# Designs tried in a protein design chat: VH-VL binders against Putative lipoprotein MlpA (mlpA). Part 2

Target 1, 215 residues: Putative lipoprotein MlpA (mlpA), of Myxococcus xanthus (p38371)
Amino acid sequence: CNFEQPETNCFVQESPSWAVKYDVVDSPKDANGDECTTTAPLVELMGVYKYVNPETGAAQLALRPATLASRAIADTTTTSADQTSLGSLDTEPKDHGFCHANDFAPAFVNVAASDTAAANTIRYEFTNVRVYSAAVAPGTQFTGELKYTSNGCTSSYVMRAVWPPAPCDTASTEPAENCGVGSGLNPEFAVVCQPTSATGTTGYCVPAGDIPSFK

## First folded at step 14 (VH-VL; from n5 with heavy chain G99D H107K)

Design q1
Fold by OpenDDE, look of step 14:
Structure q1 (fold): chain C 215 residues (1-215), chain A 123 residues (1-123), chain B 108 residues (1-108)
Amino acid sequence: as target 1 above (215 residues)
Amino acid sequence: QVQLVQSGSELKKPGASVKVSCKASGYRFTYYYMNWVRQAPGQGLEWMGWINTNTGKPTYAQGFTGRFVFSLDTSVSTASLQISSLKAEDTAVYYCARDRYYDSGYKYGMDVWGQGTTVTVSS
Amino acid sequence: SYVLTQPPSVSVAPGKTARITCGGNNIGSKSVHWYQQKPGQAPVLVIYYDRDRPSGIPERFSGSNSGNTATLTISGVEAGDEADYYCQVWDYSSDHVVFGGGTKLTVL
C-alpha cells in the first residue's frame, strides 16, 4: 500500500541494529556464470546511520551489515569505512513517503586464510535503497537491492528491513517472542519471524510483505 | 543477457486482429511489470498500460480499453499484446518494456525495451 | 489526467550544455525518469529517480527535479546525443504512467 507523502524531512531511525531480510532474486553464480552455493544470510542485523552535511544540507545513508562488522574483528586489512556502505540520501520524501538512497560505495571485509579455507573477500553492494519516511511510520522500514559476493560467488537480493530489531522464535507460543504484541514492534507492521538458519527456529522479526509492510 | 525480443512486423487490413509477442530472457520474468508503449509515426511515446507478470493483472491506460488485451505465458516468459478490430490509427511501433515490481509497486523506469514491432494497418 | 510538458525542440552546439525541461504540477514530489530515443531505435533509459544513471550511461547525463520542473542536463554534448528525449512519471492517483511529449535535441 502507498501512503500519502509527508511534508517532512527524510527521517531515518539511526541504530546499530536493524533487522534485515534478503530475498533472493538471482541465484549465486561465479565469474564464469556457473552456479555456486554461497549466499547472503537469511537475516542479519545492520547498523543504519544518517549524516547531514551542515554546509550543504546534503544527506547520506550509511549501512553496516553485521556480517561485515563481525568479521572485521579479525580483519586488519580493512577499515571501518571499508566495512560501511555510504550512499546519498534524499532530503525530502517522494513517491508516497519514500526517501531514495543511491550511489553506495561497496562495503567489504577480508577473511584471512585458514587451515580449512582459502582467503576470501565478502562484498556488499547496495543499490536503489528506499527508506519509508511517511508520518505513519517515519524511518523505520526500508528496502533496496543487494549484490552479495563471497568466495567469488555473486548473488542478488531484495533487501527489506525493519526497526526495531526484535528477536523471535518460531517455536514460541508467546506473542512477544514471535513478532506479536510485546515484541516492541509497531503493532501495525506486518512482520514474520525469520530464523537465522534454514533449520533453526530463532531469528528476528522481518517485514512479511513489501515495504512498507503493514497489516 | 537481459533482453526483450518482440515478434516481427505486421501488415494488416482494417478490422483484422494482430498479436504482438514479447519474450523475456536473462532475468526473473515475474519480478517486473511489462509495459506496452505505442509510438505512431512521427509521434511521441504513448503508454498503453502494463501487466503484472506475477498476478497477471492488466492495467490499461485511458483509450486502450476494449480492443487491446494484455496476456502472459509465464511458462515461456512471454507477454503479448492483442489488438482487435484494427484501425488505420493503430498504425504504430509497439514496444514492450519491463519495469521493476516489488515493494509498493514503485517503478524504477523502463530499463529494458524490446526492439519494437511495427504494425501497419492499411486497406 | 496528469500532464507532462516538454519543449518540442532544443538546439545546442557541440561541447556545450543542453538542458531539457519537463514541467508538471508538483512534479518535484514524483520521481522522474528520462529516455533517449534515436531514430529507428527503441528508447533507452538514461536517468531514473530524478538523478540516477543506469549502468553504461555517461556522467555527462544528469538530472534534477524540484517544484514543478524536472531537468535533464547533458554536458559536453556530442553529435551522438542528438535524439528525442522523453520524461516520464508514475501518477499514483490514476495508477498510470505518463510520458512527456518529447524534446528533439539537435546538435548544431
Scores: ipSAE 0.397, ipTM 0.792, lowest interface PAE 1.8, mean pLDDT 92
Fold by ESMFold2, fold request of step 17:
Structure q1 (fold): chain C 215 residues (1-215), chain A 123 residues (1-123), chain B 108 residues (1-108)
Amino acid sequence: as target 1 above (215 residues)
Amino acid sequence: QVQLVQSGSELKKPGASVKVSCKASGYRFTYYYMNWVRQAPGQGLEWMGWINTNTGKPTYAQGFTGRFVFSLDTSVSTASLQISSLKAEDTAVYYCARDRYYDSGYKYGMDVWGQGTTVTVSS
Amino acid sequence: SYVLTQPPSVSVAPGKTARITCGGNNIGSKSVHWYQQKPGQAPVLVIYYDRDRPSGIPERFSGSNSGNTATLTISGVEAGDEADYYCQVWDYSSDHVVFGGGTKLTVL
């Protein structure tokens, strides 16, 4: 045997918090195909973890949306496994640094009925997740697709995510508070401040374009 | 429901032109490239090229850079293939097929196909 | 120009395993997609990214890709699996899609 290079795997920056932006592909529709109004958040934090199954050696990617984690505090009917979407992850990158993850189980949480609202299940279904793991920015951006269902409304999105999560304010002139120098982000990332509401100025720095998003 | 519906079959004489339309529904048209694929009778699949539905920029495979023109009407979610100066060897089934919007050398595979349009060129 | 090579035909008995190969120089560094086409029908994507199945494709369809060979494997073959099967890649250097020549699967 000759010199063997270390095996390269698909590195993923593991964190309870990445910033993820959703851009609509299919507008919300109910079971009859009529338009409805419930949507995914504009932006949210997401837990992202890589696991290697010790019995089989298979790699997995786990995605845990903050929306599900937040509602899970009051939900005694689902487990953390139900609230986390687990999929297969490639062990080697291809296509110029992308690591594909697929076969995600849905993630969901049950919201109990209240005096003013019916019971609801919030459900995330991820597909075609691709982690950018090239050495220049290993495992700190990813893209994928989301099918989101809540209040009987289903909608579909492209998701684009970046680590670390950086809070921002579109009204700020300080670079550190508007996705610039001092924000904690790689300075070569092309990012933009995405407010959490349509009328507010505060939110998180998210990729400005297709992954990998660089200046 | 995601669907691509193509125009009906055409019988043409050599030297004529034909335009094959492909109307998309059930998804955001400009988020997917549109491929055109040819299949001559008894032959395999032959990629003709694609059009970027976001920018309108076509890419043609080798051998399809002359008489074949891809176009769009994004207002009605329709891609079109025009073939001019038809020859007998253009007799084939022509398919449209979507693929995810180009993301740095990245292709998902063609997950939705039109039903195919048969173009027959004979004298 | 990048070339994909498939055997013209494969015969397999019902209930057995069919393996359809797709040869290409360093194809293991590319993402391979597989299509099934029955007579008079449009192709249907059955495997993408080497081994992933679209919704509705039975688990008995699987794929692998390493070195110079990608393989579509159909276990428990049924008569309804008779079709032409095409492999496909995207060639980075030309920015072109490439199809293999197709393989006719015969069950019997």
Scores: ipSAE 0.005, ipTM 0.532, lowest interface PAE 11.3, mean pLDDT 87
Fold by ESMFold2, fold request of step 17:
Structure q1 (fold): chain C 215 residues (1-215), chain A 123 residues (1-123), chain B 108 residues (1-108)
Amino acid sequence: as target 1 above (215 residues)
Amino acid sequence: QVQLVQSGSELKKPGASVKVSCKASGYRFTYYYMNWVRQAPGQGLEWMGWINTNTGKPTYAQGFTGRFVFSLDTSVSTASLQISSLKAEDTAVYYCARDRYYDSGYKYGMDVWGQGTTVTVSS
Amino acid sequence: SYVLTQPPSVSVAPGKTARITCGGNNIGSKSVHWYQQKPGQAPVLVIYYDRDRPSGIPERFSGSNSGNTATLTISGVEAGDEADYYCQVWDYSSDHVVFGGGTKLTVL
């Protein structure tokens, strides 16, 4: 029917691991506005979960970056709740097929000082997260904005994420190892291999373009 | 700081042309769509269209597909509105306003506006 | 050809709550943004995506959207809140922006 809203609800594929790519918007700057060098990872895995309050029907989206989860092992000063960003999620998709999440609490860990490095807090602040919920690929891609702070450097990014996380190698000619047929991804997704390091070839398949990223 | 600075107000005769410029600073120009919004004296806001600052592709609102042309100069982070064959009813304040570049189905609203340029068309 | 309807004016006593409505067919399926405009000034975004506040907008401003009505709510109204308020959507089917006609808020 014309103007009928979708019947899909705001489904989100829950998983400890989605593949997330960050594209820089604002280069790193310190508190004085001067340039500095610490950045977010090129790509990382991210835990993504949806919670619904059964009494009110209110929905929430939880995001847990692997960088925080890995550092949390040694951090006795922050809790799992501090290390996970929780925001309010729409209960129904809009006419463009997206569900919006915002009002995220920051997620962070403390890294103790060592002989070679000062103490540090690694902090993620997410805003305007948009989960693609249309029936073609419900809850398996999202985009959003990240403000990342570490070593006194703050930078901002567009994040684009896909489920499932598919390992890949840019040097491989096998489609299954380079985000193609046999990789485990929905074959309609437009994805590219993003290495985890600037000089390496191995990483994860990430969205090739704007969400929803389809061929 | 993030801002949009528009060219100064213009007094024109009917039949002339005018070009309103909008210079962006403090952010990545090609990461945001640029909207143009008209407000005639004592009237409400009227959307004229936008231009995709990454591709240069304009979208015009109904009724603005003729004498109105959006353009870009990305080398100086500037969007422009050209109005040809000016008529008395073109007298208005013209605003530029950015909206975040977004994935295919999402708009955030116009979070930063220029100060407005008054175009007055009189004989 | 999507249309948004706002009341022309709303009056409220200082310290009370103002509610400004924006009517549209199935507006609950659309992302609604709200702007404040004071005389001689450019509009300012006060609410986006139905209920979210940009940085610097006080918590007194809130929004809701369901069915055929979106509402901007200003609690604890102050004299400085006198302004024209516009709702706005992006209509997905036409890929066009639509503004409401505006509502003048008067604080007694």
Scores: ipSAE 0.335, ipTM 0.756, lowest interface PAE 4.3, mean pLDDT 90
Fold by OpenDDE, fold request of step 17:
Structure q1 (fold): chain C 215 residues (1-215), chain A 123 residues (1-123), chain B 108 residues (1-108)
Amino acid sequence: as target 1 above (215 residues)
Amino acid sequence: QVQLVQSGSELKKPGASVKVSCKASGYRFTYYYMNWVRQAPGQGLEWMGWINTNTGKPTYAQGFTGRFVFSLDTSVSTASLQISSLKAEDTAVYYCARDRYYDSGYKYGMDVWGQGTTVTVSS
Amino acid sequence: SYVLTQPPSVSVAPGKTARITCGGNNIGSKSVHWYQQKPGQAPVLVIYYDRDRPSGIPERFSGSNSGNTATLTISGVEAGDEADYYCQVWDYSSDHVVFGGGTKLTVL
């Protein structure tokens, strides 16, 4: 039988903070195709907002990575708009509960060299973002593709995100501190603690599997 | 550059077996489903199934069970299609095609295709 | 099983607009992808997610999808656009990829 999608709105949990992880698809390479070492963060927070044109009803999705937001403090050349990626968003869920978003404008920062840091240009290019908006968990998970460029070093990722952002510590035995009961996350979500660094234990809870990530 | 390169044309007798290979390059092999699509002479595209390149789990379309086997050699980023007990009606061009993206088993468009492998079954 | 229906053929004069339809029950709830296939060549993805264009595909190609009909639109048709065009969806219920029967576009 044919699967029918309900005529529901593409709900997106608007928040200044989603927890987002990036899984490498293409290793980082420079303009010459040579290997380079700069990668996207293991995990970061991201601002996510939905906009609707009141005249046309067209929807848009805005994504602002914390990396860009934080670096923006030292950036005197780009605006908040430049640091936010805005794309189109479906009005109704399709393909068994997903709202598709695409046509994202690149988001970027240009930080000039200072006494304490070298110049840094970072660019986020999002494509094929899909927000899970099924009734069981509307607008609290999404996936997509990221092309990340830092000072000419470009890599590609699968992006997976969950709301709310729950801090975690892999060294903790307390469920609330390790993506379990009491963390604030939907108990049905399959999540794992992703440290912010390769050597650290503290980070954020991120989807354990493909989106939607359920137990 | 991302590409799929398939093995060469095959001429087989009825009852024989054939194995078509599809070598991927330029991307992480295990991050995309690999589809197999058949096209008989003068006919349309026919989806045969796909294989999860990460788990190795194949899914076969109706009508393509039994004699058709999908397999992987991840060490060389290669997907293969084996057809046993070949019949004249198996004469077709066989394509491998990468899914653009998948998550939780959901598939989207096939953005990269092999060049096709012609399999001719004739007495 | 889910079925996609395409007209067998569409003819258009150079410079005009071609519209190729793909019918399916509540197809508007599915993402439709379109492929172009020229004689002796492998298919090429020209539209995905109803309306998005892969890199390298001209802006002349566009797509729409609502209700029971998806449409591939080719504006300013050129001789090089003569090909077979296939629509495609993924049907969750059967976990099958489904192709339309294909439409032969002839440029007069």
Scores: ipSAE 0.587, ipTM 0.846, lowest interface PAE 1.1, mean pLDDT 93

Design q1
Fold by ESMFold2, fold request of step 17:
Structure q1 (fold): chain C 215 residues (1-215), chain A 123 residues (1-123), chain B 108 residues (1-108)
Amino acid sequence: as target 1 above (215 residues)
Amino acid sequence: QVQLVQSGSELKKPGASVKVSCKASGYRFTYYYMNWVRQAPGQGLEWMGWINTNTGKPTYAQGFTGRFVFSLDTSVSTASLQISSLKAEDTAVYYCARDRYYDSGYKYGMDVWGQGTTVTVSS
Amino acid sequence: SYVLTQPPSVSVAPGKTARITCGGNNIGSKSVHWYQQKPGQAPVLVIYYDRDRPSGIPERFSGSNSGNTATLTISGVEAGDEADYYCQVWDYSSDHVVFGGGTKLTVL
């Protein structure tokens, strides 16, 4: 085992793709407090990266929702950096393996007006992120909170994430296609298939319960 | 605005009972534990326990498991502390304070406190 | 039960640095929160999770925690910092909250 970076006990599996599920806490409301309908995705892929300042040992966690990158195609005013939320990350775990991350800057994309829609800013604000970094499953699950704003609608969620992303189908009887044996996931993880749409059957395996989610 | 507003101060005789209420506003009441904290005159802070506002399950610190009852009315976002068979030693300021909880029982510390309710027990 | 120990008082000259300690067996494995209480007022959270500041708390408030000692540090102390300061942990084994006995900070 090589110690080529400043040593911290807060390991995070870096990947362009984690599977992230959002469970609603506050339903969508506009600035006037009236109900509106725009919500965060049920599940999405998310880039997750850790940076460490080698001079100070200070660590940062970067979260990049794939949905922001997809929406940026219609607008050239936002960059990969704008689509990435950067927060401070603990250098040492607490509470039996949790590494707290906070002070996230918002991630956003400006979507230009089109023939069918007005201009819009899609905004993610993450808070209270905790990465499970214990040796049994180092840095492969996390939880946190999301405030999501789009089309003037704001809603709030608990987010729960797992690596690696495993595609799944709730209609399949094959374990490998329904978050079971052969899916590529740690077999001790408690996961469930979350479809990407309310009416579809295909999506990604996500944590079934509170982080850390184990059977 | 997030706040906890407690009921007014009480003057009681030994043997009576008192109910201190704590009304929450400006946040999701069931997403925070409600703590009760006692401070006797000239003394430090003493944790009495909490109530899980989602389940209604109370947890009492040692020494607070008989005459002290935590309760909720979630329909009006109110937590209550009832003290029965009051004794002179119950003279104190009583605070409610919220503490956020989520995965693995993590606590953020008590970020919002009520203003305190003074209960005075004297002959 | 788990016990936190604080000095009863600390005196610091204006503009200097105050350090308020909170002792406990293996407190470095716990998350430590700090509260400021001015006379006649409810406590105010000034540090949580050992070192993080709630919104509105000046940068001159900081915290550390290792081994058997957590420390609240207030740099550039001002007269307005005179208060009682309490440390607090959640003890995993008992599932109870524990407060330290409090420290009176005097600026003179």
Scores: ipSAE 0.006, ipTM 0.548, lowest interface PAE 10.1, mean pLDDT 87
Fold by OpenDDE, fold request of step 17:
Structure q1 (fold): chain C 215 residues (1-215), chain A 123 residues (1-123), chain B 108 residues (1-108)
Amino acid sequence: as target 1 above (215 residues)
Amino acid sequence: QVQLVQSGSELKKPGASVKVSCKASGYRFTYYYMNWVRQAPGQGLEWMGWINTNTGKPTYAQGFTGRFVFSLDTSVSTASLQISSLKAEDTAVYYCARDRYYDSGYKYGMDVWGQGTTVTVSS
Amino acid sequence: SYVLTQPPSVSVAPGKTARITCGGNNIGSKSVHWYQQKPGQAPVLVIYYDRDRPSGIPERFSGSNSGNTATLTISGVEAGDEADYYCQVWDYSSDHVVFGGGTKLTVL
């Protein structure tokens, strides 16, 4: 549920690793509108950074999906800037604790073909990102929309993210390894273990509900 | 591609009931709240409430409790508004509108609207 | 209950700039959305989050929100911009969506 909290500045926990979950909103379709099968990761880590212009006070939010970063090794055409989505960020929270971010530049990579894989262009387009910056949990959750494109196959998602990134295993009975006590997460956060694959048990703790996700 | 299609115009007598349907297509139905908005002839937009399409929980605006019932049929991505004991004052265009994007609490604006359903209550 | 106040009407000549205000107590702390409604049509979201434009909405449409007043600005007004415009917020305390009374924009 939504909690009314005092408004402060738009604090964002800067970290190379947030745990991000993507929930499908629009199924993958190609340029012709036909169904395709490529989707965004179930869960991934994401670099999140805040920049403030010291002259103007304008703030920006940078999102760097780990998938892009990892694939960039095989990309000689894009720069680190191309692989990071930079958008505007509110300076003060609104709507009871949220800092809005938008106007993100696309982040993308052009993965060269290899002996084992075809060339792949991956594009992340973020919109309507909201960072929960209320005093109770400042800058440790955010949500937004992702338009994901891989080789012309485009799908849309709601993304929900939490910090810190806590690895987890659904097969584990240890609370610390299953998003519980000892995981490093705020005990008030409602989180669930999201495996990185459909068949695996290991992954990261992600918000269990809407943002902000509290028990 | 993404659209809300509402049922056709209704002409009812006072005391009767009406059910307006709103069928969603082109997106995951349960990922957006569905709002109901009323507009009487020559009047402004009036929010009636919303329904959580995931949980089915309705929230009614002040003045729209009792005779107004929101419901879902998720199997066909359809939200419905039922008005019982119709009154002349219920004469209006009724809109369904999805929330652009939702998380806990706050709503993000209604980015997709149905075409509206005219309900006329006349003796 | 939270109340949004709009002027009933605004008139503007073609090519000029129209400004439609939406007043509310500390509305600057809320995100304001704006809708355009042409006669006989459903409303269309034209501004959300105070200043963001949905896809397909021309750059002529802009928004601002501070203090007790949100403003929808339409630059280079065209005949096709003639419509009713509604501001809208969500009120946390009541968990209600609130619309303004609407403003009729007339293009002279």
Scores: ipSAE 0.576, ipTM 0.846, lowest interface PAE 1.1, mean pLDDT 93

